# Ledger of designs, part 15: VHH binders against q9yez8

Target 1, 342 residues: q9yez8
Amino acid sequence: MVEARGGLDPRRLFKAYYSLSPPVEEPRDIAYREFAFQLFDGDVYVRHIGFDSMEELLSYMAREAPKNAYYSVARYSLPTARSMEEKGWLGSELMFDIDVDSLEGCGEVLGDSCLSRGYKQAVRLVEALYRDFGVPSTLYFTGNRGFHVLADCGWCRRLGREERREIARYFTLEGLRLELIIPRPGRRGVRPAPPSPDDPGLRGWIARAALERGVDLSAVHEAIEDLLDDVRVAIDVKVTQDISRLARIVGSLNGKAGLLVARLGLEGFHPGDWLSPFRGEVEFRASARLEESRILGRTVSLEPGRVYSMPAHIAVLLQLKGYGAVAGGEVVVRAAAGWRPL
Key: E = the ipSAE of ESMFold2; O = the ipSAE of OpenDDE; V2 = 0.75 times the mean of E and O plus 0.25 times the DockQ between their complexes.

## First folded at step 7 (VHH)

Design N2 (framework vhh_8cml_1)
Fold by ESMFold2-Fast, scan of step 7:
Structure N2 (fold): chain B 342 residues (1-342), chain A 126 residues (1-126)
Amino acid sequence: as target 1 above (342 residues)
Amino acid sequence: EVQLVESGGGLVQPGGSLRLSCAASGFTFSDYAMGWFRQAPGQEREFVALISGSGGSTDYSDSAKGRFTISRDNAKNTVYLQMNSLKPEDTGVYFCAASEWDYEYDYPGSSEYDYWGQGTQVTVSS
């Protein structure tokens, strides 16, 4: 147990968590992965680290208690080499990043509603990767305000930067020539066939979006901008094109929110205390205003200067985001139950 | 036209100091991570130091830690490498390089370096 009087020391909280048996998922082919960590001291990133086993990784994390913990989506023959040339690149998983803060109306807005919007886009991305590319993928909550989708396939491991960028653009619809996908009815021609939900690729996704909105398939062109918005995925193209990108270790903590990186299923995402290893009731002294928001399944509002009694996992998040500091009480640190699909 | 121009190299005695500069043009400087690499005669190019686009995170080779400091001035589109306590082993051609780095420090990567300078010679006298 961690005592939190006069404010929380995040380093102590993270050390307490990593000193337990944290539900950290073993990265596949661990010996071929580069590991990197952001430390609390100086915000320095330590990289070019390798491990031969999960025991070594867990011992490292228990000793160092990092603010953030990462592993490469790339596999390398010599992951501890300093230069990329010396590492011996063996290929990289496809990585997609959905940043909730990039969604309209969600920048700097705390709340479960924006997380749910991001989750819906991430689920669509997983479904489209499988349906359109034949590639299975896994969905992760990043422990703060985003989602990652990782896909590992033989043919995709060796794709270069430009090919990965083209795959990303398929989902962002950047450079789309809509007239080639949904032709407009011509004044002199036969009306083009409407899209079918069974059509391959973008045509099928547009047709399914139309049916969801109650739009007649023969009138898709009249609602096309809204339908494209339903189909588009807000991914960061720069992340997807980067063959050396780092992904967060599943079961590690995100230093921005104090929440766990979690593997998610496709049936739903309900933010709650299960995303945090911290429990207890604490006193929180607010230093900033927060309009009524639903955070981790709880309704929260803050006025500067006031002291509130609240669950520790919410207080930790609010302190890390600059809304105030824990003023009293004790935080109990528990091992999280394994992070399984919901 | 993308251009990276290194300067500040030269001859220095062991224990001395040098400050390298790299002036960048032709791209949005603050969106790119900047790195310093070096290559000694007959050796492979090795990493020296890295700084994120925002300047909020840095990384160093083990040989550079405690002796070298990387910094940047985004208003001047320039990255610097301050080298102190120089050793004969630090002799080499020093290159600056630009990588399309995520400016969000939460996702550091050693992405493929998109642009390279032509290098500046550093010689530590024996």
Scores: ipSAE 0.012, ipTM 0.243, lowest interface PAE 9.0, mean pLDDT 82

Design N3 (framework vhh_8cml_1)
Fold by ESMFold2-Fast, scan of step 7:
Structure N3 (fold): chain B 342 residues (1-342), chain A 126 residues (1-126)
Amino acid sequence: as target 1 above (342 residues)
Amino acid sequence: EVQLVESGGGLVQPGGSLRLSCAASGFTFSDYAMGWFRQAPGQEREFVALISGSGGSTDYSDSAKGRFTISRDNAKNTVYLQMNSLKPEDTGVYFCAASEWTYEYEFPGYSEYDYWGQGTQVTVSS
């Protein structure tokens, strides 16, 4: 354990964390990946970095203590080259980004309920990729307010921008011609078959959503707007279409919240202190109002000018989001459970 | 309609400085990340620097870090590249480029630039 004290400098806390050689998930084919980091000094990004081993990557992070750490979803024959033409693109994993702040009612709310909504959409995306495309994928919390889903498959690695955009639009439902999926009843006494939960594609997803709502499958058209909202996934199409996109290193810290990038299972997600390496009780001086909110499993509210005693992992998050600053106390820094919480 | 116009290039001695400007028109400038790229004689185009739409995040190539500074003035629809301690290896045509990225904590990938300027020549020589 490494102890940090005397007021909160996020740079010092991140350095203490990385000095512990924390658990980091090894990117597949590490030698073919480009790495990039945002550094505390000058807020600069460093790109075109390659590593032959995890030991080199961990050594780099211990020395530099980056604000944010990334690796390419692309594989390159020469990842350290400075242009895409020179890198020798070998294909890219399929990447989806679910931004919680894009969900209705979540942009202004700093809270766990919105994270849970984003997680449920990410789980449905993982399930739909496997069911509809036969593609296994992995789910990650980005360490702030989002989720990444990464899929590595032979055919999807070679897809270009337009094909990736169409896959993304399949999940956002942009350009959906509903009449081709759920046809309107025509003649009296002769109607199209209702959708079945075993149907492929969107038709099956609409049927399953209807059953979850208690909607009769023969009457899906009466609830169709709600059912489409249930099956839609709020992904950023621009992220998915970009073959050179960067993903966050699992086990690294997110500079916006001070939380770990974490690999998640599909059985549930419960935000809590396990997402942070920072422990202890500190004094937090609020400079902004925060309405009562559930944050990392705890209820928090702030009034400007007041000093509060609170857990360090919450104080770090609040400071990084501009609600105030740590005014006193000591932070204990330890390696967290990494991407696999107990 | 959409236009990016670079200026400020020229001939300088090694160790000298230049300030490049890129004037943008025909799109909502603050919604776009702006980048600088260069193409040296006999080489492919390479990344130099990037700035987010708000100006809150910047990125630099290893060769530019510590010597070059990217900045923007959204009121003037202009992005700048201040180049100090210039070396002969910095010689090339410098292009500005625009990318419509909405993902707040990430920067656009190298394949995602929507608009490009015509370039301005920078020559570092005695």
Scores: ipSAE 0.006, ipTM 0.272, lowest interface PAE 10.5, mean pLDDT 83

Design N4 (framework vhh_7aqx_2; at its last look DockQ between E and O 0.52; V2 from the best seeds 0.00; counts 0 for: pae E 12.1 > 2)
Fold by OpenDDE, look of step 8:
Structure N4 (fold): chain B 342 residues (1-342), chain A 124 residues (1-124)
Amino acid sequence: as target 1 above (342 residues)
Amino acid sequence: QVQLQESGGGLVQAGGSLRLSCTTSGRTFDSYAFSWFRQAPGEEREFVGAISWSGGDTDYADSVKGRFTISRDNAKNTFYLQMNSLKTEDTAVYYCAAGPYTDEWYDSTSYDYWGQGTQVTVSS
């Protein structure tokens, strides 16, 4: 429980959360991972941290109450070393990042519609990784503006920068030679067979997109641009190609929004209070204008100078986003009971 | 905390070269990734390039790829932006930044430490 009289310090909230021994997910092969933390104190990043057990990690997080918490997608023989050479790279998970801000019509405001769109693309990515590459993966909400997909397989781990880039480009459709996937009719009216939803790779995805749009498979050429838009996944290729990237610890809080880094299923995503450990009703003094938006399942609008009564999970998010500050009330911090999407 | 200071900006003719430096002070230099951003008048701040904490990985915006190079010298706590084949559209205030090597590496809002900026003007 954190009293908001006189203002709410995010550090106090985070401290309260991490002191409850929250259900943080253990990274695989934890002893081989580098950990990094951004602390509230001066917003300092601390890197080259190693832990031999989940208990140690949780103890550290409880003590330091980081603003942001990361672990390496890479496994190292010596993760605490300060150079890559000394660290001894053993392989890296394949990481994909989808930022909702890259989607058309999506801005800086963390709106539910944009999150939903991002989620759909992430699901597409997960399905494609499995169907097209035979690679299982896990989907996470980053606690702010994006989604991460992590794939951990033997051959994935050994991929270099260029190979990873090529895999990423498969999803972005960069460099796509459409004529190789959807051949044009040949001479004398010879027409190649239309794509089938059972076809492998992008051809199959194009066919499935066509069916979803009610486009005849024989007329794919006429609607190809629209179909490609449905097939394309807006991932950051630069993130995927990086073998030494840091990912957010699952179950940690994102310092920019105060939301949980959460594992997601494929059944749906409905932003709500379950993404936040903060509960209660608080008074929020707005310092900036916010047009009517749906945030975490609630319609919110703000006028500068006005004081609003609102749930803590919304207020904390708005404060961290710079729209104002919690001015009163009490915030209850909970460790994780019932954190699941509807 | 980390403090950053840019230097090396100035006026240069199109086709010319310029080298910017960012000197860091404070906490451990090798614990951070470093990036260059630039902002032209009336425009949004844009990513120019970045170098990883180890110095082993660099990335650049498409607009500067092949022309700009970022390097770092841990012994001097300094990283650099070598700008070759400069164009008038490269005119901007250039900022150095320090931050994490994360999924938000290319987003300016993800960086907590910034320099004051140095003006680069490329004349025709």
Scores: ipSAE 0.021, ipTM 0.405, lowest interface PAE 6.1, mean pLDDT 88
Fold by ESMFold2, look of step 8:
Parts: C-alpha cells; sequence; structure tokens
Structure N4 (fold): chain B 342 residues (1-342), chain A 124 residues (1-124)
C-alpha cells in the first residue's frame, strides 16, 4: 500500500513492488550474465554487475528499486569485468527488437493502437524463427513501446556480428534478391512453379500473404510490393548485430511507463491493468494536453490544469510520461501481475 | 554524473563540411550510448544519429545517411559528428546526448544527459 496524499513518488512505488517478492523470471545461466541498472537517484546507470543466484538478484532489486533493470544476452566467463576483452565472451542469445515508434504513423502516438501493430510483427517473427530456422523463441513486451524476441540456440550462440546482421536482414528484407526467391516466368523453356504456402523461407511467407489478400499464387509479382510489406518485420538490425546487447529482466518494471516487462503468448495482446502492479483510484492533475487516446484499454484525454479521477496504473504511466502528477488517492501495489490477464 | 559539451559549430556554405565534437566528463563514458539530435527554429528536436557504447554500430536518420558519420574515441572521452555535403536544411542547433545502451536507442527520452547545443548555420 502506497499513499499518494502528499504526491506520488515513483521510487516508492517501485520499491514497494520489488519488496513484495516480484515474479521476476530468472535469466538462464545467471552467473554468466552481466547485469545493468538505471537507478532513480541522479539517473545513475550502473553496469558490470554479476550475481551468483536469483536470490542475490532479487535482493539487489529490492534494495535498489531500479528504474530499469537489464541483463546481457551474452554469456561471459567474467561478466563483472569492465572491458569486452576482459569479460571473456562465451556467446550471445539472438535478440530482436521491435520498436513501435518506428512503425509508420506511430512515432507520436501515445496509446494502444500501435502496440497491436508491433505485436503482430513480433508474432510473425517468432513464427518465422521456428518455421524457417527451427529456432524456438520467446516474446516479451518491454514495458513501454516495444517488443523483444529472444532465441537461445546452441548453433546461434557463437555467431558473429555479420552473421547476426544477415539473419536480421532476412526479416527486414534489406538486400532482397527477389528473382532468386520467385523467378519471373517468360524465358523460353523455363516455367517456374508458383510459390506455395508450404514452401520454406520467404517464398512460403509470400505465398501465405498472397492467400490472405486473395492474390492468385501464379500472379504474386503483380502485388509484390504489398506482399513484401506484409512479410517484412521492422526490427532494429543494430540490436540483433550487437553481441553485447542488454535485455530487460522479465517481471521488472520499465521506468518510462511503470509497466511490467512481460512474457507474451501468441494468442493476442490486449493491454490493460494486468501489465501493472499498481491498483486503486487516484486523482491526476494534468500539466500537458493529451488528445483522446486509448491507453491500456481505457479512453483518456487531458487538458492542462484539470484534475481527473483515474485508475492508478494509467495515472502512473501518464506521470512517468510527463503529462502531469498524481495529486491524491491511494495506490495499492501487488506482486500478482501475470503475463496475460488473470 | 555525466557532463557533455559540444564544439565545432559555426557558419558554413552549402556543400561544405563541419565536424562537431562532444566531450564528456565522467567515469562511465565507455558504458554509454551516444547520439546527436538537432532542432531547427520552430520545429521539434529530431534524431540525427547514434553510436553504441562499444563503438561497434552506428545508425542515422534517413535525411543524413551517406553525408554524416558518427565516431567515438574512448581514449579522449570524445565522440564526433562529421557533416559533409551540408544543405541549408541542416541548419539547426545540434545536441549531443548520452544514456544507457538499451532497446530504445534512437528515442530522445532514452537519454538523460544532454549538452547545451551548438549552432550550425548553412548558407546558400
Amino acid sequence: as target 1 above (342 residues)
Amino acid sequence: QVQLQESGGGLVQAGGSLRLSCTTSGRTFDSYAFSWFRQAPGEEREFVGAISWSGGDTDYADSVKGRFTISRDNAKNTFYLQMNSLKTEDTAVYYCAAGPYTDEWYDSTSYDYWGQGTQVTVSS
């Protein structure tokens, strides 16, 4: 229970959450990982932290109440070393980042509409990793405006940055040589088969996209730009290339929105209060205008200088985004925030 | 604390070049990602480009790709923006920024430390 009578301090909320045995997922091979945290005091960013056990990690997070919490996709022989050379890189998981703000028309939108678009791309990525590479992967909401997909496979751990770049370019379609995937008909004596939804790789994805649009499989070249847009995944290639990239600790809070980093299934994503450990009704004093937006399943609009009654999880998000401050009421903090609605 | 100071701005003819520098004071320099942003009068601050904390990767706004290059020199606690083939639309105040190297690299709200800005003016 955190009272907001004298104003809301996000540090107290995060402290309360981390003190309640939060459902933080243990990173695999925790003793080989570098951890990093952004702290509320002075926005201090600390790196090169190591833990021997989940108990040590949870104790640290309860004590420090970090604004943001991360672990390396890399495994290192000495994760606390300050230089990459000294750390002794043993391999890295394959990480993909879908930033909703990079999607067309989403860079200035505060709300749920673009999250649905990002989720659909992330699901396609998970499905393609499995179908095209035989690699199972896990989908996470970053607690703000994005999604991560992590894949940990034996053969991919030692890939260098250039191999990782080429995997990422497969999904962004940069450098695509379409004639090699779907040869054009018209050569005398050459009659290439049309793509089939059972074909491997990009060829199969194009065929499946064509079926969804009602495009004849023998005529995919006529709609090819639309079909390529359907199969493209807007990942940040630089994230995937970087063997030293940090991933967010699942079950931790994202300091930009006060939402949980959550493991997601593939059956749908419906933002709501289940993404937040914060409950209660509060009064929120707006300091900035917000045009009508759907935020975590609720329609919200703000005019500067006005006070609104709203659920705590939305008010905390709006305060962290700079739209105002909680002015009254009580915030209840609970550890029970599942990765899907409960 | 990280303090950032830009230098190298000024007036240049279209088609010319400038190199901006951003020097940092602080022990966490090699743990930070760095970016350049710019803001023209009456416009929003916009991303120009970024470089990873390791120096291994860079990214650029489409409007500057092929003309601007970001680099860093960890031994001098300095990173640079080399600006070639300048156009009048490149006129702006340029800011360097530092923040954690995370999943929101190009997002201005990912950077908590900002320089005071340096004016770049490109005349026709």
Scores: ipSAE 0.000, ipTM 0.394, lowest interface PAE 12.1, mean pLDDT 84
Fold by ESMFold2-Fast, scan of step 7:
Structure N4 (fold): chain B 342 residues (1-342), chain A 124 residues (1-124)
Amino acid sequence: as target 1 above (342 residues)
Amino acid sequence: QVQLQESGGGLVQAGGSLRLSCTTSGRTFDSYAFSWFRQAPGEEREFVGAISWSGGDTDYADSVKGRFTISRDNAKNTFYLQMNSLKTEDTAVYYCAAGPYTDEWYDSTSYDYWGQGTQVTVSS
């Protein structure tokens, strides 16, 4: 329980959470991973940290209660070394980053609908990685406004920057030569075969998107721009090509929103209080305007100077986003995970 | 603790060039990715470019790609933004920033250490 007056101190909230030994997903091959943390004390970012066991990681997080917690998608023979050469790179998982703020109409707008749109793109990516590359992957909510998809396959661990970039470009459709995939009808009435939903690769994805829109498969070229938008995935290619990139520790808190980094399934994503360890009803004093928004399943609007009664998990998010501060009440902190094991 | 200080701003004609420098103090230069952001009056800070902690990867906003180049000099604890073919739309206060180069590296709120800002004005 954290008492809220004069504004909640995020450091106290995070300390309360980590003191409960919350469930954290163990990074595979933990002893070969580099860890990095942003700490409240001194507001410092530290990296080149290693752990031999999950017990050591959990002990570290209980002591430090970090603002943000990360681990490398790379495996290293010496993760504590301070240069890439000395670390001894052993390979990296494929990492894909979907930033909700990059989606049309979703730039920094608080709202569940934009998170749902990002989730749908992440699910499409997981499906396409399996169908087109034969690679199983895992889907994660970053605890703020993004999704990560991580794929760990033997053949793909040792791919370099160029190969990773080409995989990412396959999903963004950058550099696509559409005429090779969906040929246009010939000038003399030559009719190429229409795509089938059973076709491999992009051709099959376009056919399935066409069927969902009610577009005749023989007429896909007439709706091709909309169909390409339906199959395109808005990933950050530069994140995917970087073999030294960091992923967030599942079960840790994201310092920008106070929400849990959560492993997600493919059946649906419904933002709600389950993404937060904070409970209770509190008084929130708004210092900024917020137009009506659906946030974690609740409709919220704020006028500067007004005091509102609201659930603690929403109040903490709004305070961290700069909309005001908690002015009264008590926050109950629980250790329940925002992720579901496979 | 990390401190950042910009230099190299000023007034320049459209089509000209400027090089911004950001010098870091502290013992953590090799632990951070470095980024440049800019802010025009009344606007939010927008991402311009970034360079990874190892120097092996760089990224740029679409609006500056092909015109701007970011680089780092580890021996001098300094990183740079070379700005070529400047446009009036490039007029802004430019900030250097240090952060973890994570999933949210385009987001200005992901960076803990910021310079004071340097004004770049591009006249027609």
Scores: ipSAE 0.206, ipTM 0.609, lowest interface PAE 4.6, mean pLDDT 85
ESMFold2 (binder alone), look of step 8: mean pLDDT 80; pTM 0.824

Design N5 (framework vhh_8cml_1; at its last look DockQ between E and O 0.51; V2 from the best seeds 0.00; counts 0 for: pae E 4.2 > 2)
Fold by ESMFold2-Fast, scan of step 7:
Structure N5 (fold): chain B 342 residues (1-342), chain A 124 residues (1-124)
Amino acid sequence: as target 1 above (342 residues)
Amino acid sequence: EVQLVESGGGLVQPGGSLRLSCAASGRTFDSYAMGWFRQAPGQEREFVALISWSGGETDYSDSAKGRFTISRDNAKNTVYLQMNSLKPEDTGVYFCAAGPYTDEWYDSTSYDYWGQGTQVTVSS
């Protein structure tokens, strides 16, 4: 239990969580991974850290209680070295980053609907990686407002920056020559063959998107702008091309929201208390206005100066976002409230 | 624990060049992504350029692409912004910032350490 009377220190909550030895997904080949952390003390960022076992990693996190925790998608022969040359790069997983705040109408808007939109793009990416590249991948919620997709395959690990950039651009559709994929009808009645949902690559994606919208496959060109928007994935190309990139440790907390980094399935994503280790009812004193919003399955609105009774996981998120502070009650900390790593 | 001090700003004519420097103190400089942001009077702070901890990745705003070059020297704890073909709209206070190279690296709120800024004025 963490007492909130006299104010809530997020550092104490994170320390309580990590002291429980919470379930954390073990990075494959842990001894070859670089680890990095943002600490509460001074907001200092530390990296070039290595561990030989999960026991060492969990011990470090219990001792330091970091604000954010990361591991490299790269494998290195010497992960603690301070340069890429000295680290001895052995290959990197493919990493894709979907930022909800980059979606139209979602910048800094607290709400479950924007998370749902980001999730749908992430699912589309996982499915497209498997169908078009034959590459299985895993989907993760970053614990704030984003999704990561990671893929680890033999040939993938050995790709350089330029090849990774081309894979990312395939999904953002940057540089697309649409006329080669969906040719325009001729002026004298010559019509190109329509795409089929069984077609490989982008043609098949567009056909499936058309069927979902109820668009006739022979009339795809009339709805092409909407269909391209349906199939495009809003990923950060610079993240994907960076062979030294860091991913978040699954089961760790995100310091901006106090939510768990969580592995997700493809059948749906419903934000709720299962994304937080914090439980209980607390008193929250609002210092900023929040228009009625659906947050983690709850409807919340705030007026400055008012005190509200609310679930601890929502109060912690709101405090970390600057809407006020927890003023009373006790927070129950649990290792995993409905979340399970694979 | 990183402290940042900018230098190299000044008055220059359109089409001119300036090189900004950002000197860092602190043992963790080589752990940080470094960014340059700018702010004109009455406007929001906007992203200009960034460079990863290793110097292997750089990115630029659309207005800076092709004209500006960011670089770093980790042995000297310094980051640079070479600005060529300067335009009146480049006028503003330029800030150096240090932050982790994470999934939120374009967001100015993800940068924990900031310099005090250096004035760049482009006018005839």
Scores: ipSAE 0.318, ipTM 0.686, lowest interface PAE 4.3, mean pLDDT 85
Fold by ESMFold2, look of step 8:
Structure N5 (fold): chain B 342 residues (1-342), chain A 124 residues (1-124)
Amino acid sequence: as target 1 above (342 residues)
Amino acid sequence: EVQLVESGGGLVQPGGSLRLSCAASGRTFDSYAMGWFRQAPGQEREFVALISWSGGETDYSDSAKGRFTISRDNAKNTVYLQMNSLKPEDTGVYFCAAGPYTDEWYDSTSYDYWGQGTQVTVSS
């Protein structure tokens, strides 16, 4: 284990992490990807960067210690070119972004419950992508307050902006014309077929949601708001339609919270210290008020001017979010190897 | 560093038009998304419009939609805001901003560089 010691300088902590052979996942087809980074110095942001190998990427990250690190969902023949035309677009993965701030009651609140709700939305999306489109996808925690779902498939790589927008709208239910999917019975004895769980697309999804609630398939309109809430996914359509969008590098640190961008499974998400390479017990001097919240498995409450003893991974998060600064103790940065449960 | 300089503000009558320009200096203008924000006296700064690094994506606040058009010319390192059908409630200082366009793009905290602003006044 290699230790970093100081008055909690984030650049120094990130430098230590990236210098310890971090468990960064290699992006697929790395030589075809555009990379972008936000650096601590003046929040400088650069894109149009390319690497021929994982070794080059890791060397760059160890040298620069980026605040945030990204790669393109697109593959390009010339990823370092400065226009889309010159880059030679070869196709893009589908990317879906769930920001927990977009969920009801989850604005700027720091807390594990909103992460759990975002995770549920993301799992719903992963399952529906496979069920309704035949597309396997991967779920990631963004290292702050969000989740990404990335899907790569042959037929979807070349979809244009409008096709991607329509896929995203399937999940948000924007522009839903329910009457076209589930017509109401007519007054004059016309009886359209009720939805079946075997129906394709949203019609089948609504039927399955109805069965799970014990709602009669002939009466789905009576429970329609609850059923739509069961199928809706709160994604940002503009992210999904943008073929030039950037995804976070898995295993990198998110500069807003000091947490790892992490690959997730579908069977639960329990935020905790495994999302951080930072260890130790520190004293934290609060400079802002924080109402009682569950943060990474711990109950935290702050009053300005008070000093609190807390684990380093929480103190780093709170300092990066502007709630105060580490006032004492030491932060240990763990070497990358098998220490994460995953 | 990136420096942003707005121009094109002024006094107009309701229903009039203005075209704001934001000239950027620095090496990597085509890495940034660009946004326009405005601030009326005694109010918080509010989002007006944004445009992605390539110009391929744009969006607008509800009050700007249909009246304002954002555009960019990466060869000239310039972003524009064409404002039509101006109303007195459009009065304020308009700021140009630059940021990564990889996270939340409507929130002012997602923009790292800001201009000094240009005054727009819609009389009567």
Scores: ipSAE 0.317, ipTM 0.723, lowest interface PAE 4.2, mean pLDDT 86
Fold by OpenDDE, look of step 8:
Structure N5 (fold): chain B 342 residues (1-342), chain A 124 residues (1-124)
Amino acid sequence: as target 1 above (342 residues)
Amino acid sequence: EVQLVESGGGLVQPGGSLRLSCAASGRTFDSYAMGWFRQAPGQEREFVALISWSGGETDYSDSAKGRFTISRDNAKNTVYLQMNSLKPEDTGVYFCAAGPYTDEWYDSTSYDYWGQGTQVTVSS
């Protein structure tokens, strides 16, 4: 429990959470990963940290209470080496990053509608990885404004920058030659067969998108731009092609929103209090205006100078986003029990 | 600890070019992503460009895209910003920064070390 009298220090909240030995997910081959942490004190990063066991990692997190916590998607022979070259790269998971900021109409506020749209794209990515590449993957919420998809297959690990980039481009449709996938009618009016939902690759996805929109498969050309919008996944190609990228530790808190990095299933995503370890009813003093928005399943609006009664999971998020500060009440911190792991 | 020293700033006419350099101290330059930020008078510090530790990944602000190029030479512990087609709105103090390569790479708070900055003035 953290008392909010005189204000609520996010560091105290995070400390309370990590002191509970929360259910943090162990990275595979933990001893071969680099860990990095951003601390509240000066927002400084500590890098090149290694752990031999999950127990050591949890102990460290309990002690340091990081604002943000990361591990390398790469495995290294010497993860604690200061030089990236000296670390000795052994392979990297294939990582995809979907940021809701890339979605139209999604601004600074962390709205449920934007998260839902991001989630939908992430699910599309996961399905495509499996269907088109035979690669199983895991989907995570980043605890703020994005989703990560990680694939750890044998051949995936060995991919270099260029190969990873090409895989990413498959999803962004960058460089797509549509005429090769959906051929146009040739000379003398001969029309190729329309795409089928059973077709492999992007052709199949286009067909499926058409069906979902009620577009006749023979008329795909007429609606192709809209269909491509449904097929395209807004991933950051630069993240995917980087073999040395840092990923957020699952079960850690995101310092910008106070929400959990959480493993997600494919059945749906409904933002709510389960994404936060913070409970209780608190008083929140707004310092900025917030137009009516749906945040974590609750309609929220703010006027500067006004005090609101609200749940702690929303109040902490709003405080971290700069909309005001918790002015009173008590926050109960719990180890995450409402996770929806795969 | 890494110390950063910027150079190459100055006065230039609109449409002109400048090349900024940032020299880093220490032996672990290749472990850091490098970024350039700028701050105009009365405005907040804003992201301009970043480059990964190996130089393989780069990104730019919308205003910088197509005009600016970030590069680095790890052997010389130096990062560069080639600025072409400069505009008056590019005027400001340009800062070099070093930090880890995280998902918050556009955020200035994600960088641990900063230079003192170099003044760039674009004026007719």
Scores: ipSAE 0.235, ipTM 0.691, lowest interface PAE 2.1, mean pLDDT 90
ESMFold2 (binder alone), look of step 8: mean pLDDT 79; pTM 0.805

